# Ledger of designs, part 126: VH-VL binders against q9nrl2r1430to1533

Target 1, 104 residues: q9nrl2r1430to1533
Amino acid sequence: GGVHELSAFEQLVVELVRHDDSWPFLKLVSKIQVPDYYDIIKKPIALNIIREKVNKCEYKLASEFIDDIELMFSNCFEYNPRNTSEAKAGTRLQAFFHIQAQKL
Key: E = the ipSAE of ESMFold2; O = the ipSAE of OpenDDE; V2 = 0.75 times the mean of E and O plus 0.25 times the DockQ between their complexes.

## First folded at step 7 (VH-VL)

Design q64 (framework fv_nezutatug)
Fold by ESMFold2-Fast, scan of step 7:
Structure q64 (fold): chain C 104 residues (1-104), chain A 121 residues (1-121), chain B 107 residues (1-107)
Amino acid sequence: as target 1 above (104 residues)
Amino acid sequence: QVQLQESGPGLVKPSQTLSLTCTVSGGSISRGYSWHWIRQHPGKGLEWIGSIYYSGRTDYNPSLKSLVTISADTSKNQFSLKLSSVTAADTAVYYCARSIYKGSRYYFDYWGQGTTVTVSS
Amino acid sequence: DIQMTQSPSSVSASVGDRVTITCKASQSISSWVAWYQQKPGKAPEPLIYAASSLQSGVPSRFSGSGSGTDFTLTISSLQPEDFATYYCQQADSFPLTFGQGTKLEIK
């Protein structure tokens, strides 16, 4: 990977951020507001962190970028019961991501 | 320690709105827990009504969704249930409860004592 | 909705007996099951979370097991204070659902 792939990653992150279902994923869960989250989720991640990693050229392969996005969704489904507002948003956003990721 | 207490009218007429409030002490409703209403019809099991989160987001049992509103007043450390267009079938003991994620996702670790609501003319 | 079915609906037992109550989910729920005890006129009290983890302060004679669709609550040596109704609850999916309850009665 190079600058061309980083541009593609940035474009995809922007698409995800703009999606109506991005609200659970925009920033890390607050330790002050949700103290039990970090007892359960050992590898926290969010779109703002993924975007920062793209900008710092920390993703050398598309697979590394995809793994971080999938970790974000996996964390959502691990913490939240099925059919909660967060889990439904995650399911729809993940499906959108899979379609867009075909461009990578 | 954390305590929950239900309050509201014990008698409601058919077609009216049932309004119950849960007062929480020993803990804050604005912290990362979910707060629930659960009811129990005479001689029957438990039915989950709905929940509100610290963020103000609500989830309702689909069987009751059009009839139920749950809201929170963080300044009073209270959350409330409003059930519209009640019938005799809404006669039950109503509990408020807290849930936490503790290895089982959500389980109810604290309950109010329950308040009996009778729907009768 | 995930349906939780308890067996038996009632059981009669004597102090010192081993009692098992089963709970079956209509679809796989991993280990996302909790158990509650309810005495007449009182709110339910939490006993077990994550299928097998004992709530702090609950006597060790209570234990839970199971995964997927089949779960059990066991009381290894029944005491007088254990006569109550027991409920299972799934937390895999909203709406949260409870079993119909098992009434544990004096023989």
Scores: ipSAE 0.378, ipTM 0.803, lowest interface PAE 2.8, mean pLDDT 89

Design q65 (framework fv_nezutatug)
Fold by ESMFold2-Fast, scan of step 7:
Structure q65 (fold): chain C 104 residues (1-104), chain A 121 residues (1-121), chain B 107 residues (1-107)
Amino acid sequence: as target 1 above (104 residues)
Amino acid sequence: QVQLQESGPGLVKPSQTLSLTCTVSGGSISSYYSWHWIRQHPGKGLEWIGSIYYSGRTDYNPSLKSLVTISADTSKNQFSLKLSSVTAADTAVYYCARSIYKGSRYYFDYWGQGTTVTVSS
Amino acid sequence: DIQMTQSPSSVSASVGDRVTITCKASQSISSWVAWYQQKPGKAPEPLIYAASSLQSGVPSRFSGSGSGTDFTLTISSLQPEDFATYYCQQADSFPLTFGQGTKLEIK
């Protein structure tokens, strides 16, 4: 509930940001650099957006927070072929997230 | 229009390192495209070797990963392939190619003309 | 690795014929298939992307279809310049893989 849950979300986001495999997820994909991304991905999201939502207290349930993180990984796997550097980073970071999310 | 041109030695000795360069004109390798090396063995199909992105990130075919290095020189608008410890099995026509996503992911929309590499003593 | 198998390996046809080439993936690849045309001594040229989208400048007699594991390239009315080898390619998973090629020959 409440403030305690928000603190837990912030701690988890910080751990994800610090992970070696976070590089594809730190910021939204650039529309200038990858214009076709936004034709394919209908609900773009990144760790900086999720962190902003945590700080603004926009997650009312742990499930909403988890859904946004899973959307981020789903977008990665939708856009990037399996076994690319981005997809491999996503697979490892998602496994790390699943371990940490057991605490939520 | 975008053009790609391969260059490098046509003959390489077994156990040596094959070095090929792709020169790009009419576009920048620093744009959001990915840049690839693909080879074709005599009388056979196409084999993807690896890619480099505008960011400098690389992906390699796992069957060749320990032997392959792809790098980019943005000042010369070139990207290059190094294939170490070559054998007769590496005899092929080598192509460089550009890919764009266009909803199909890695679709090769421009290809170089190809350069023939023979590995022989 | 995803294996791409083309059938037939060769086909003989006459100008004006409707020609169909098929490509089967060893596992589902959604619509992430491209087709290329290669003439002797030349580099492959792009033809179709995302299973059914025609490359700019390619004649409308070429069309692609399919999803999942089974894909088809069709030439509705064969022209003399269409005699070539055709390759399919999947982009669902790295490493990127190509079919073995289908050689289209004069009957």
Scores: ipSAE 0.250, ipTM 0.769, lowest interface PAE 4.0, mean pLDDT 88

Design q66 (framework fv_nezutatug)
Fold by ESMFold2-Fast, scan of step 7:
Structure q66 (fold): chain C 104 residues (1-104), chain A 121 residues (1-121), chain B 107 residues (1-107)
Amino acid sequence: as target 1 above (104 residues)
Amino acid sequence: QVQLQESGPGLVKPSQTLSLTCTVSGGSISSGYYWHWIRQHPGKGLEWIGSIYYSGRTDYNPSLKSLVTISADTSKNQFSLKLSSVTAADTAVYYCARSIYKGSRYYFDYWGQGTTVTVSS
Amino acid sequence: DIQMTQSPSSVSASVGDRVTITCKASQSISSWVAWYQQKPGKAPEPLIYAASSLQSGVPSRFSGSGSGTDFTLTISSLQPEDFATYYCQQADSFPLTFGQGTKLEIK
């Protein structure tokens, strides 16, 4: 992927971070607060990690960026019961992401 | 050892607001666990009312959503329940409880002893 | 809401008996079922989480099994202190819901 793609990734990740429903996704889940999270979720990820990967130019293809964002949502729905505040935030943020990702 | 203790008025008049507080000792409400209110009507089963996370995030039973507010006071290590516009149907034993995520999602590992609330004129 | 239906509503048994209580969810809930024991005048106490994991300190005569919609709690050799009401609870979806309870009575 090119520099135009990297600029688009930066714009999108910033919009996700600033969204009201980003709170479950800003940082990796704490092992101290949620000790069993890493027993259940094999590929943990969060917006701060995705943002770092964008800044380091680690995404070669738009599909790789999209896959990491979708993994983040998949992890949320795997761990959290349906209709929890976390799952509802994930559903709304994922819908927002799908609309914005059409620009990629 | 974690302990939870409910407190509040045992008698509330119809149309008033019921206010209950749960005091936690032996652990912090800021430790990342969810803290819940559950009630039990006389001779009936258990009904989940709602939960709060230390960040202030709440989830409520949709059947009570317009009537219920749960809040936390981390400085006092307490969380509280307010039920507005109570009726005789709100007469119950009210429990506070903690849930853990060790191999399960919402498993109530500690419960308060319960406090009886009667709604009567 | 996910409805949890327990069977039987009441069971009479003798010390030493094997007792099985069942719980059926109206929708698939994977293994997100917990079981609690409640004695008269007391708060419920945790017994089992994630359908089959025994709470620390709970006697090994208690066991749980099941997945999807059908779950069971078994007491392999009933003791006098086991006479109580038992509740199942699902944690797959909010609102969290409980079964109506099964009262275990001395015969």
Scores: ipSAE 0.136, ipTM 0.737, lowest interface PAE 4.7, mean pLDDT 88

Design q67 (framework fv_nezutatug)
Fold by ESMFold2-Fast, scan of step 7:
Structure q67 (fold): chain C 104 residues (1-104), chain A 121 residues (1-121), chain B 107 residues (1-107)
Amino acid sequence: as target 1 above (104 residues)
Amino acid sequence: QVQLQESGPGLVKPSQTLSLTCTVSGYSISSGYYWHWIRQHPGKGLEWIGSIYYSGRTDYNPSLKSLVTISADTSKNQFSLKLSSVTAADTAVYYCARSIYKGSRYYFDYWGQGTTVTVSS
Amino acid sequence: DIQMTQSPSSVSASVGDRVTITCKASQSISSWVAWYQQKPGKAPEPLIYAASSLQSGVPSRFSGSGSGTDFTLTISSLQPEDFATYYCQQADSFPLTFGQGTKLEIK
């Protein structure tokens, strides 16, 4: 709980943002650039939104933070075919997340 | 209406680079979707070459990856294919196409009319 | 790569016939299949997306079905304008792949 959990979430989000494979996840998908995205993906999320939620103390449980990160990856794999640049980046970043999340 | 039109040389010599351009009208390529090159060998089926998103991100067919480059020029509303070291096997009709999701992910809803490329000495 | 195999490679039929074309994926692709119609000298035209959803403007005599590895395109009452080559396409995995085509010819 408290300060230690929030600090750990912030540190993990920073590590994800700095990862080479974070590019599909940094910001919400643009409705202008990908008009069909929001018709398919019902719960959009991105690292900037997750980081904002961490900073506003909106995660009450570590599981809620983990669920939002996993939702981000799930959205990627739902929208993008396997072996696309986005899906490959998502797979590598998700593996990195799973290793780092063991420290939560 | 969205229209795509291919342009480029109809005859290319073996070992040269094939260069084709797709001009899009009625829709801005920077407004979204994925833009593709697809070819069809004489009397045969369709082969996906690769795709580009307006941001410059590309995906290529692994069978062609070392030979193919796709690029976009958003100021001209165009995207282009360069295929290096061509051989007679690259003789085909080349199409540009747009894909949208519509449940089948990369569903090709608009196609150019195609341009015939012959690779011959 | 996912191989898409169509059967038959060609079929001869008469106006009014029911025609069925099948497409088999080498591995499960869920419902990520589209169908296209191509007439000689023309680009392919979209017919069906998500295995079974009809493209706006396409006649209701066209229908698609299937999931996993086996997919079917059916034309319930063949019309003269339907004589063409038909292609299936998967979008489960890159590279995107097409079937070899089925040529529908006048009997």
Scores: ipSAE 0.356, ipTM 0.805, lowest interface PAE 3.0, mean pLDDT 89

Design q68 (framework fv_nezutatug)
Fold by ESMFold2-Fast, scan of step 7:
Parts: structure tokens; sequence; C-alpha cells
Structure q68 (fold): chain C 104 residues (1-104), chain A 121 residues (1-121), chain B 107 residues (1-107)
């Protein structure tokens, strides 16, 4: 019985999840569906994992939270060629994140 | 072994829609690969037309704008190209191809044999 | 779009010769270049990916090098089956683009 209190980090993650360009980032890539992904991307991460870390109070500094979000975008640009649908979504969502992150 | 085979009419009239199908055997189009259409004009080089990913998302060459549609039929293990409002400039050999990880970027490891399409009245 | 320019457009060579084909990108594409061989009436066949990695089953006389904007394909000792057209392809950015091709002809 208690109310889960929202943090500034959770508010930002919710904004990212609700953005139209969040679709490549909502969940981890399936190794069964995309078997080469984990040969290339050594530190996979997604918004659902970041949100869980926020809810468990695992981020002690804003920089740790920002680093995980930036890792997510870095993975996208490492795996996907420029101007693919994924890379375009990542570019737009990253720009949105940079604006919102000024509040942290 | 993975094999790709193009099929469709070899002759299309100007202003009509060119429709081609690629049948894949020895592998599933539902796995985590990208599937592509590439064409080669007579005596010239290769031009990438577009791709479809296992998830159903598509990317198209902007030079073809709204003229191209690529779709997949996973029950038949096929993906298809529709090119609308064709002209004589669309006369080419059309290839389907698969892209796989080879340095994390698009590298075509399997190609169909190609099908010749002539646009003529 | 990224333009890929091959040099030369054609080359005449003899069996046993060393042949070098160059590919220049209009902007930095890191190492994201592949090379293909096409024989008359056939589909292209993969030779090299990621600028320098040899496709399984391709003879070791083929090698690739380069990074950034300048890339080369080398055949160290030309064999009769190597007479074909060679294409480079960039995979750094959509749309994917190919060089115009280099035709390797018997002298």
Amino acid sequence: as target 1 above (104 residues)
Amino acid sequence: QVQLQESGPGLVKPSQTLSLTCTVSGGSISSGYSWHWIRQHPGKGLEWIGSIYYSGRTDYNPSLKSLVTISADTSKNQFSLKLSSVTAADTAVYYCARSIYKGSRYYFDYWGQGTTVTVSS
Amino acid sequence: DIQMTQSPSSVSASVGDRVTITCKASQDISSWVAWYQQKPGKAPEPLIYAASSLQSGVPSRFSGSGSGTDFTLTISSLQPEDFATYYCQQADSFPLTFGQGTKLEIK
C-alpha cells in the first residue's frame, strides 16, 4: 500500500516513451529475431530497462541517467546506417531528449 | 542454402504498374534480415530501390519517391515490389537480395538471378 | 546522396598481373564499403565487406583496404576467371549507393 512517487527521471522517461519516435527504443532487441545485434552491440539497453532502474532508485546522479539514455542512442547509430527509419527516429528522439534533459 | 528467385511479367506498358515477387527458400523472411530490390539499367551500374525488414518496416530510395511499394507475405515466404507509372527509363534487370551482418551494415550476401523487365508499348 | 566514383572505368590486363581498382566516396563512410564481382549475364557476387574482410570462399588473391573516403580492391595475381565487372557499394547512409563499375578485360 503506498503511492509510487514520480521522479524527474521518470517524468522524462514517460515523455520519451510517449514520443512518436520511441518505437525502436521501447524494448530490448530480440536475439532470436535479430541474432547479429548482440554480436555488434555489447551494452544493450532500452527505455523499459531505464524506467525500471529509475523506479528502483538505481540512478544516484543525473549523469548516470543521461549516460544510459545516450548509450541507447549510441547503440542505435552504431547498428543502423544513417537515414534508415531507425536512425531518423533516433536522431529526432535524441534532439527531443536534449531539450527535456535541460530540466535535470 | 538460401536462394532467392524473382518472378513477374517481362513486359510492362508505359504508365502501368510493374509488379515483381521474390520467393525465398532455405531461410525465412521473418528472421532478422533485410530484404532488398536492386535494379541494373542496360549497360549501366546498380541502383538500390528499397528494402523491407523482418518487422515489416520499409525504406525507399528517395529518387523513386511515392512510386515504390515493397511488401512481404510471410505465409508464402515472399516479398514484392510495385513500381507505379513506369516509363521506358524503368527498363532494367531487377534483382532481389538479402542483407546480413558483415560489419554491422548492409552487405548483400545472397542475390536472385535477376529478371529482365522491358517497358514498351 | 553519397556518390561512389570508381577508377578506372575499364582496365585491360593479363593473367598473372596485379590489378588495383579504386573507389572514392563523396564523404566519410568509415569502413562501410563492400565489393562485388559481376560476370556477364549473372547476378553480382559478394567479395569483400567492411572494406577489408574477405567473404568466405573467395580466393586470397583478392584483398580490400581503405577507410574514410578512399578504398581499393586489389587482385594480386589475376586468373582467367577474374575477368568481370567490379562494383563498390557504401553502407554508411541510405540510400545505398554503388560505384559505376570497373570492367576488367583481357589484354
Scores: ipSAE 0.375, ipTM 0.811, lowest interface PAE 3.0, mean pLDDT 88

Design q69 (framework fv_nezutatug; at its last look DockQ between E and O 0.80; V2 from the best seeds 0.00; counts 0 for: pae E 4.3 > 2)
Fold by ESMFold2-Fast, scan of step 7:
Structure q69 (fold): chain C 104 residues (1-104), chain A 121 residues (1-121), chain B 107 residues (1-107)
Amino acid sequence: as target 1 above (104 residues)
Amino acid sequence: QVQLQESGPGLVKPSQTLSLTCTVSGGSISSGYSWHWIRQHPGKGLEWIGSIYYSGRTDYNPSLKSLVTISADTSKNQFSLKLSSVTAADTAVYYCARSIYKGSRYYFDYWGQGTTVTVSS
Amino acid sequence: DIQMTQSPSSVSASVGDRVTITCKASESISSWVAWYQQKPGKAPEPLIYAASSLQSGVPSRFSGSGSGTDFTLTISSLQPEDFATYYCQQADSFPLTFGQGTKLEIK
């Protein structure tokens, strides 16, 4: 039989979700609350979507998983001015991700 | 039409807390925009104090961060500034202002008329 | 903090003149500059956002240009109501910062 252990990707996503700086990244940005977001950001993504892709085994390579996480951070830095609370959270969470991703 | 109006005491004593309120009409403070406090010292330029977002998140000018608190009361459609431990250097005209949330990069499209605050004993 | 420096600090001009005001950022801010007009005793009025986008209701004689560190506000044919102080503002980085202002005076 198969083993039903959390994948390395799922473990990392759980760690990202639980991080204090994950709050800008948990869910897609609301168009009602932030009406110009989708005019600027053409490939929106968030941790809930990435986690769903992990659970569906949609990442064939570690690089694909890493690319989606990096897209999430890239979107944050493109939309939010430097030194805003969102950009600072993104910078700290990205650094945490880079340390953890070395294990992949 | 969207209108913003500042209110609060015109005179504050040194070491007291300055409290100002911005009342918004013709639009809701609950979503779509960010809301700011900006001040102008006598004969000088404009200084951004801080902002509050639809989410309740705040950002403050680091030069004032330990002294400033911005809060919102959505039931009254108001947002407020508290600046603690004021000195004569806090004498200024205080404006509240609206901007488009982030993607338009904090363009202030509506301003209150301003309220003059003098810090003196 | 990003420092915004305007030049000139004051300019004298006549009705009908083309007036140019410049704003220099201490580091690159892409196109994230806004311009405001302020008359004595009144709040600033929005003119231009994202370096070149004109606020609705603002006369077409006002225009903005620039990217990176150097930005310009132009009034193509000065009118009597245009005599005021003009401020640039950057929105690339927090804290938000304003230029010191340029006073436009009657020659």
Scores: ipSAE 0.559, ipTM 0.850, lowest interface PAE 1.6, mean pLDDT 89
Fold by OpenDDE, second read of step 8:
Structure q69 (fold): chain C 104 residues (1-104), chain A 121 residues (1-121), chain B 107 residues (1-107)
Amino acid sequence: as target 1 above (104 residues)
Amino acid sequence: QVQLQESGPGLVKPSQTLSLTCTVSGGSISSGYSWHWIRQHPGKGLEWIGSIYYSGRTDYNPSLKSLVTISADTSKNQFSLKLSSVTAADTAVYYCARSIYKGSRYYFDYWGQGTTVTVSS
Amino acid sequence: DIQMTQSPSSVSASVGDRVTITCKASESISSWVAWYQQKPGKAPEPLIYAASSLQSGVPSRFSGSGSGTDFTLTISSLQPEDFATYYCQQADSFPLTFGQGTKLEIK
């Protein structure tokens, strides 16, 4: 296979995934492990889903990509109590994202 | 029905480490709930010490974080508390408790009967 | 930390009375409040979660209300077995914190 240059969206997703605070966001929450998650969170999303959307070129505008990332964080803060490990991780990762997103 | 039972020494000397174990029956500590230690000093209110999740992650009260370790043994369906460098202020009834699912926040629906720990020389 | 301030610290009442206990949070915590009942020498027992939802098996004379910073536990008609200490707890933020308790005594 050939080597291709990652788009700005692809690169940012890679950076988010590699971040130490990405662990709450890598995959969708398991309904088996957290039975009530989807009763609370109506628009579930995770970095793997966002990555797939990027790969499929579903984001036509940077704002659409940013909206999904912000939704991901919003879901985290809605489901998790403040100052939990997940919420803290989300806060740090979101701050990182906001800095990186300015490059888009 | 889920049952929790605290066990460990009822007397600890100052500067030593307090060690307690909570044995859970009627449910698995890896089922997706969260498991907590809470204490009550004589004649006082309740203080949350820390939590361990089914995943093994922990959260601690910042006021005690440097002194507290919570761990779990899934093979025995137990989770434990270690509190180092104890003082008289750590004399209390210690409870282990279970919380409902995380999405419903941390409400303690099942409690152990509590075990009294006295710190004295 | 979020402080939970209960009032009153103690209350004397008679069987059949309506009793209301208040809990005030130092900041808004939505509806993430639980109430517990504790009798001497026993562990706390859950009464209410999410501010107003009754725990399974709890008598209907117990009710909870409130949102934001002000919460109340109400016993519509006090029964002999209800004399105990009651605690509120916030579940909105770590560290989890409890009110200082309200002791309900026989008048």
Scores: ipSAE 0.363, ipTM 0.831, lowest interface PAE 1.1, mean pLDDT 94
Fold by ESMFold2, look of step 9:
Structure q69 (fold): chain C 104 residues (1-104), chain A 121 residues (1-121), chain B 107 residues (1-107)
Amino acid sequence: as target 1 above (104 residues)
Amino acid sequence: QVQLQESGPGLVKPSQTLSLTCTVSGGSISSGYSWHWIRQHPGKGLEWIGSIYYSGRTDYNPSLKSLVTISADTSKNQFSLKLSSVTAADTAVYYCARSIYKGSRYYFDYWGQGTTVTVSS
Amino acid sequence: DIQMTQSPSSVSASVGDRVTITCKASESISSWVAWYQQKPGKAPEPLIYAASSLQSGVPSRFSGSGSGTDFTLTISSLQPEDFATYYCQQADSFPLTFGQGTKLEIK
């Protein structure tokens, strides 16, 4: 919604990016490096894209922002087998997100 | 056509480090595939050891994690296995294999011929 | 870790028979099973991935089915070249794990 919510979204994105387990989520997955990713994941999203959407005030509701963050994790869990480095990072970062999102 | 070839010593003494190399031809290890080591013990089934990705990230079987290192040399188009502190239990045929990361899951479409490693006490 | 249990441990069959090999996972793995054929002295060769998808170049007499925990590999008309050991492998979770194998012998 307003300026305080936008500041909270930006603050949360910054905390996610700073987290050690953000490495799978910083930028969109490369089709060159992961050729089958976009055959499986139809709604790709990453932290840099979410940050840009916050900067452009594209989120009208907190639920829209939360949905994009959860989509990011859901994509990770759909694409990667359980207990892979990527899936473990996603699990830990999602847990961190849930704690930080209590402030929204 | 992608081909994988294992190389390394066939006989290793207990407590030494086993070192194997897989040379890949007909394709690049920097491609979007993943590269794996799998071993087969005498009279037993297959055991996944671990993987290395085009990015250099690795995943290891938890039962071997403290003993295993998998690495890649992209300039030689090779990836390697080091298994430290070997015992007779590490006697096996060692395979390298490629997986197409299709549908978010691993299956092994190309295998090396295998190399027999004996750990003699 | 997800245990993959194959049955039977061995099977004797005649040329032309239908042969079914079963693999059971200790927890649901959706459809993420692969099957391999291994002939003596050779590396395993892929047959089936994603439970039912036939690997390129594999004869159509091979088929796979199942989802969840119970999976089967079927050879509809056994040929002499099908004498081998067969392995299932789950691909749903690390560590990747294999069944203990099923040896198919010609009667």
Scores: ipSAE 0.180, ipTM 0.773, lowest interface PAE 4.3, mean pLDDT 89
ESMFold2 (binder alone), look of step 9: mean pLDDT 91; pTM 0.936
OpenDDE, look of step 9: ipSAE 0.167; ipTM 0.782

Design q70 (framework fv_nezutatug)
Fold by ESMFold2-Fast, scan of step 7:
Structure q70 (fold): chain C 104 residues (1-104), chain A 121 residues (1-121), chain B 107 residues (1-107)
Amino acid sequence: as target 1 above (104 residues)
Amino acid sequence: QVQLQESGPGLVKPSQTLSLTCTVSGGSISSGYSWHWIRQHPGKGLEWIGSIYYSGRTDYNPSLKSLVTISADTSKNQFSLKLSSVTAADTAVYYCARSIYKGSRYYFDYWGQGTTVTVSS
Amino acid sequence: DIQMTQSPSSVSASVGDRVTITCKASQSISSWVAWYQQKPGKAPEPLIYAASSLQSGVPSRFSGSGSGTDFTLTISSLQPEDFATYYCQQADDFPLTFGQGTKLEIK
């Protein structure tokens, strides 16, 4: 990806981080605090990891960036039942992401 | 081994606030399990009241949302239930419980013994 | 809310009998169902998670099956300590909901 794509990915991830519903997604889940998380979720990811990948130019295609964001939401909905605070935050943030991702 | 123990007054007057505490030993409430209050009316079976997660976030049964508050005191390894404006319908055995994923998401693997609460004048 | 309906509400059986208890969800919950046993005056005890997985330490005479909306708990050869009330619980959606219970009584 070009300069425009890198700026777009950075801008989008910053907007996600600033969103009120980003709190479940800011950092990787701690093994100490959530001991069973990594038994269930085999491909953990969070916004801080995605942002680091953007900054290191690891996304060659917009689809790769979108796939990592969608994996983050998929992990949330797999671990958390519908209508939990985490799942509701994930649903709202995912909708926000889908609107913003149209610009990519 | 994880143990949960409920405590609080067994008798509450109508219109007052019911306050119960769950003391956890053998595990931290700041660990990534969720911690729940469940009550049992003799004729209605088990009713989930609400939960608090390691992050401090809470989820409440919508039927009780305006009346219920769950909070945690990590320094004492306790979480607590406040149920406001109680009536005779709130007479029940109250349990605290831990849930884990274990393939069934919120599977309650440890329960307190239960504490009986009677709402009566 | 997802409604969990158990059948029968009570069942009378003798030691050695095969007992089946059913639980029906008002909508599909995949395999997100658990079963609990409660004896008089005591807290519920975990039996089965993920519809069919047996809790460690629970005797093999207990088994669970089902997916979607219909779930079954089976006790293959009833023992005296098995007389209790059994509850199913769904975890697909919040609020978490339980069945009304099935009371297993001595015939």
Scores: ipSAE 0.126, ipTM 0.731, lowest interface PAE 5.2, mean pLDDT 88

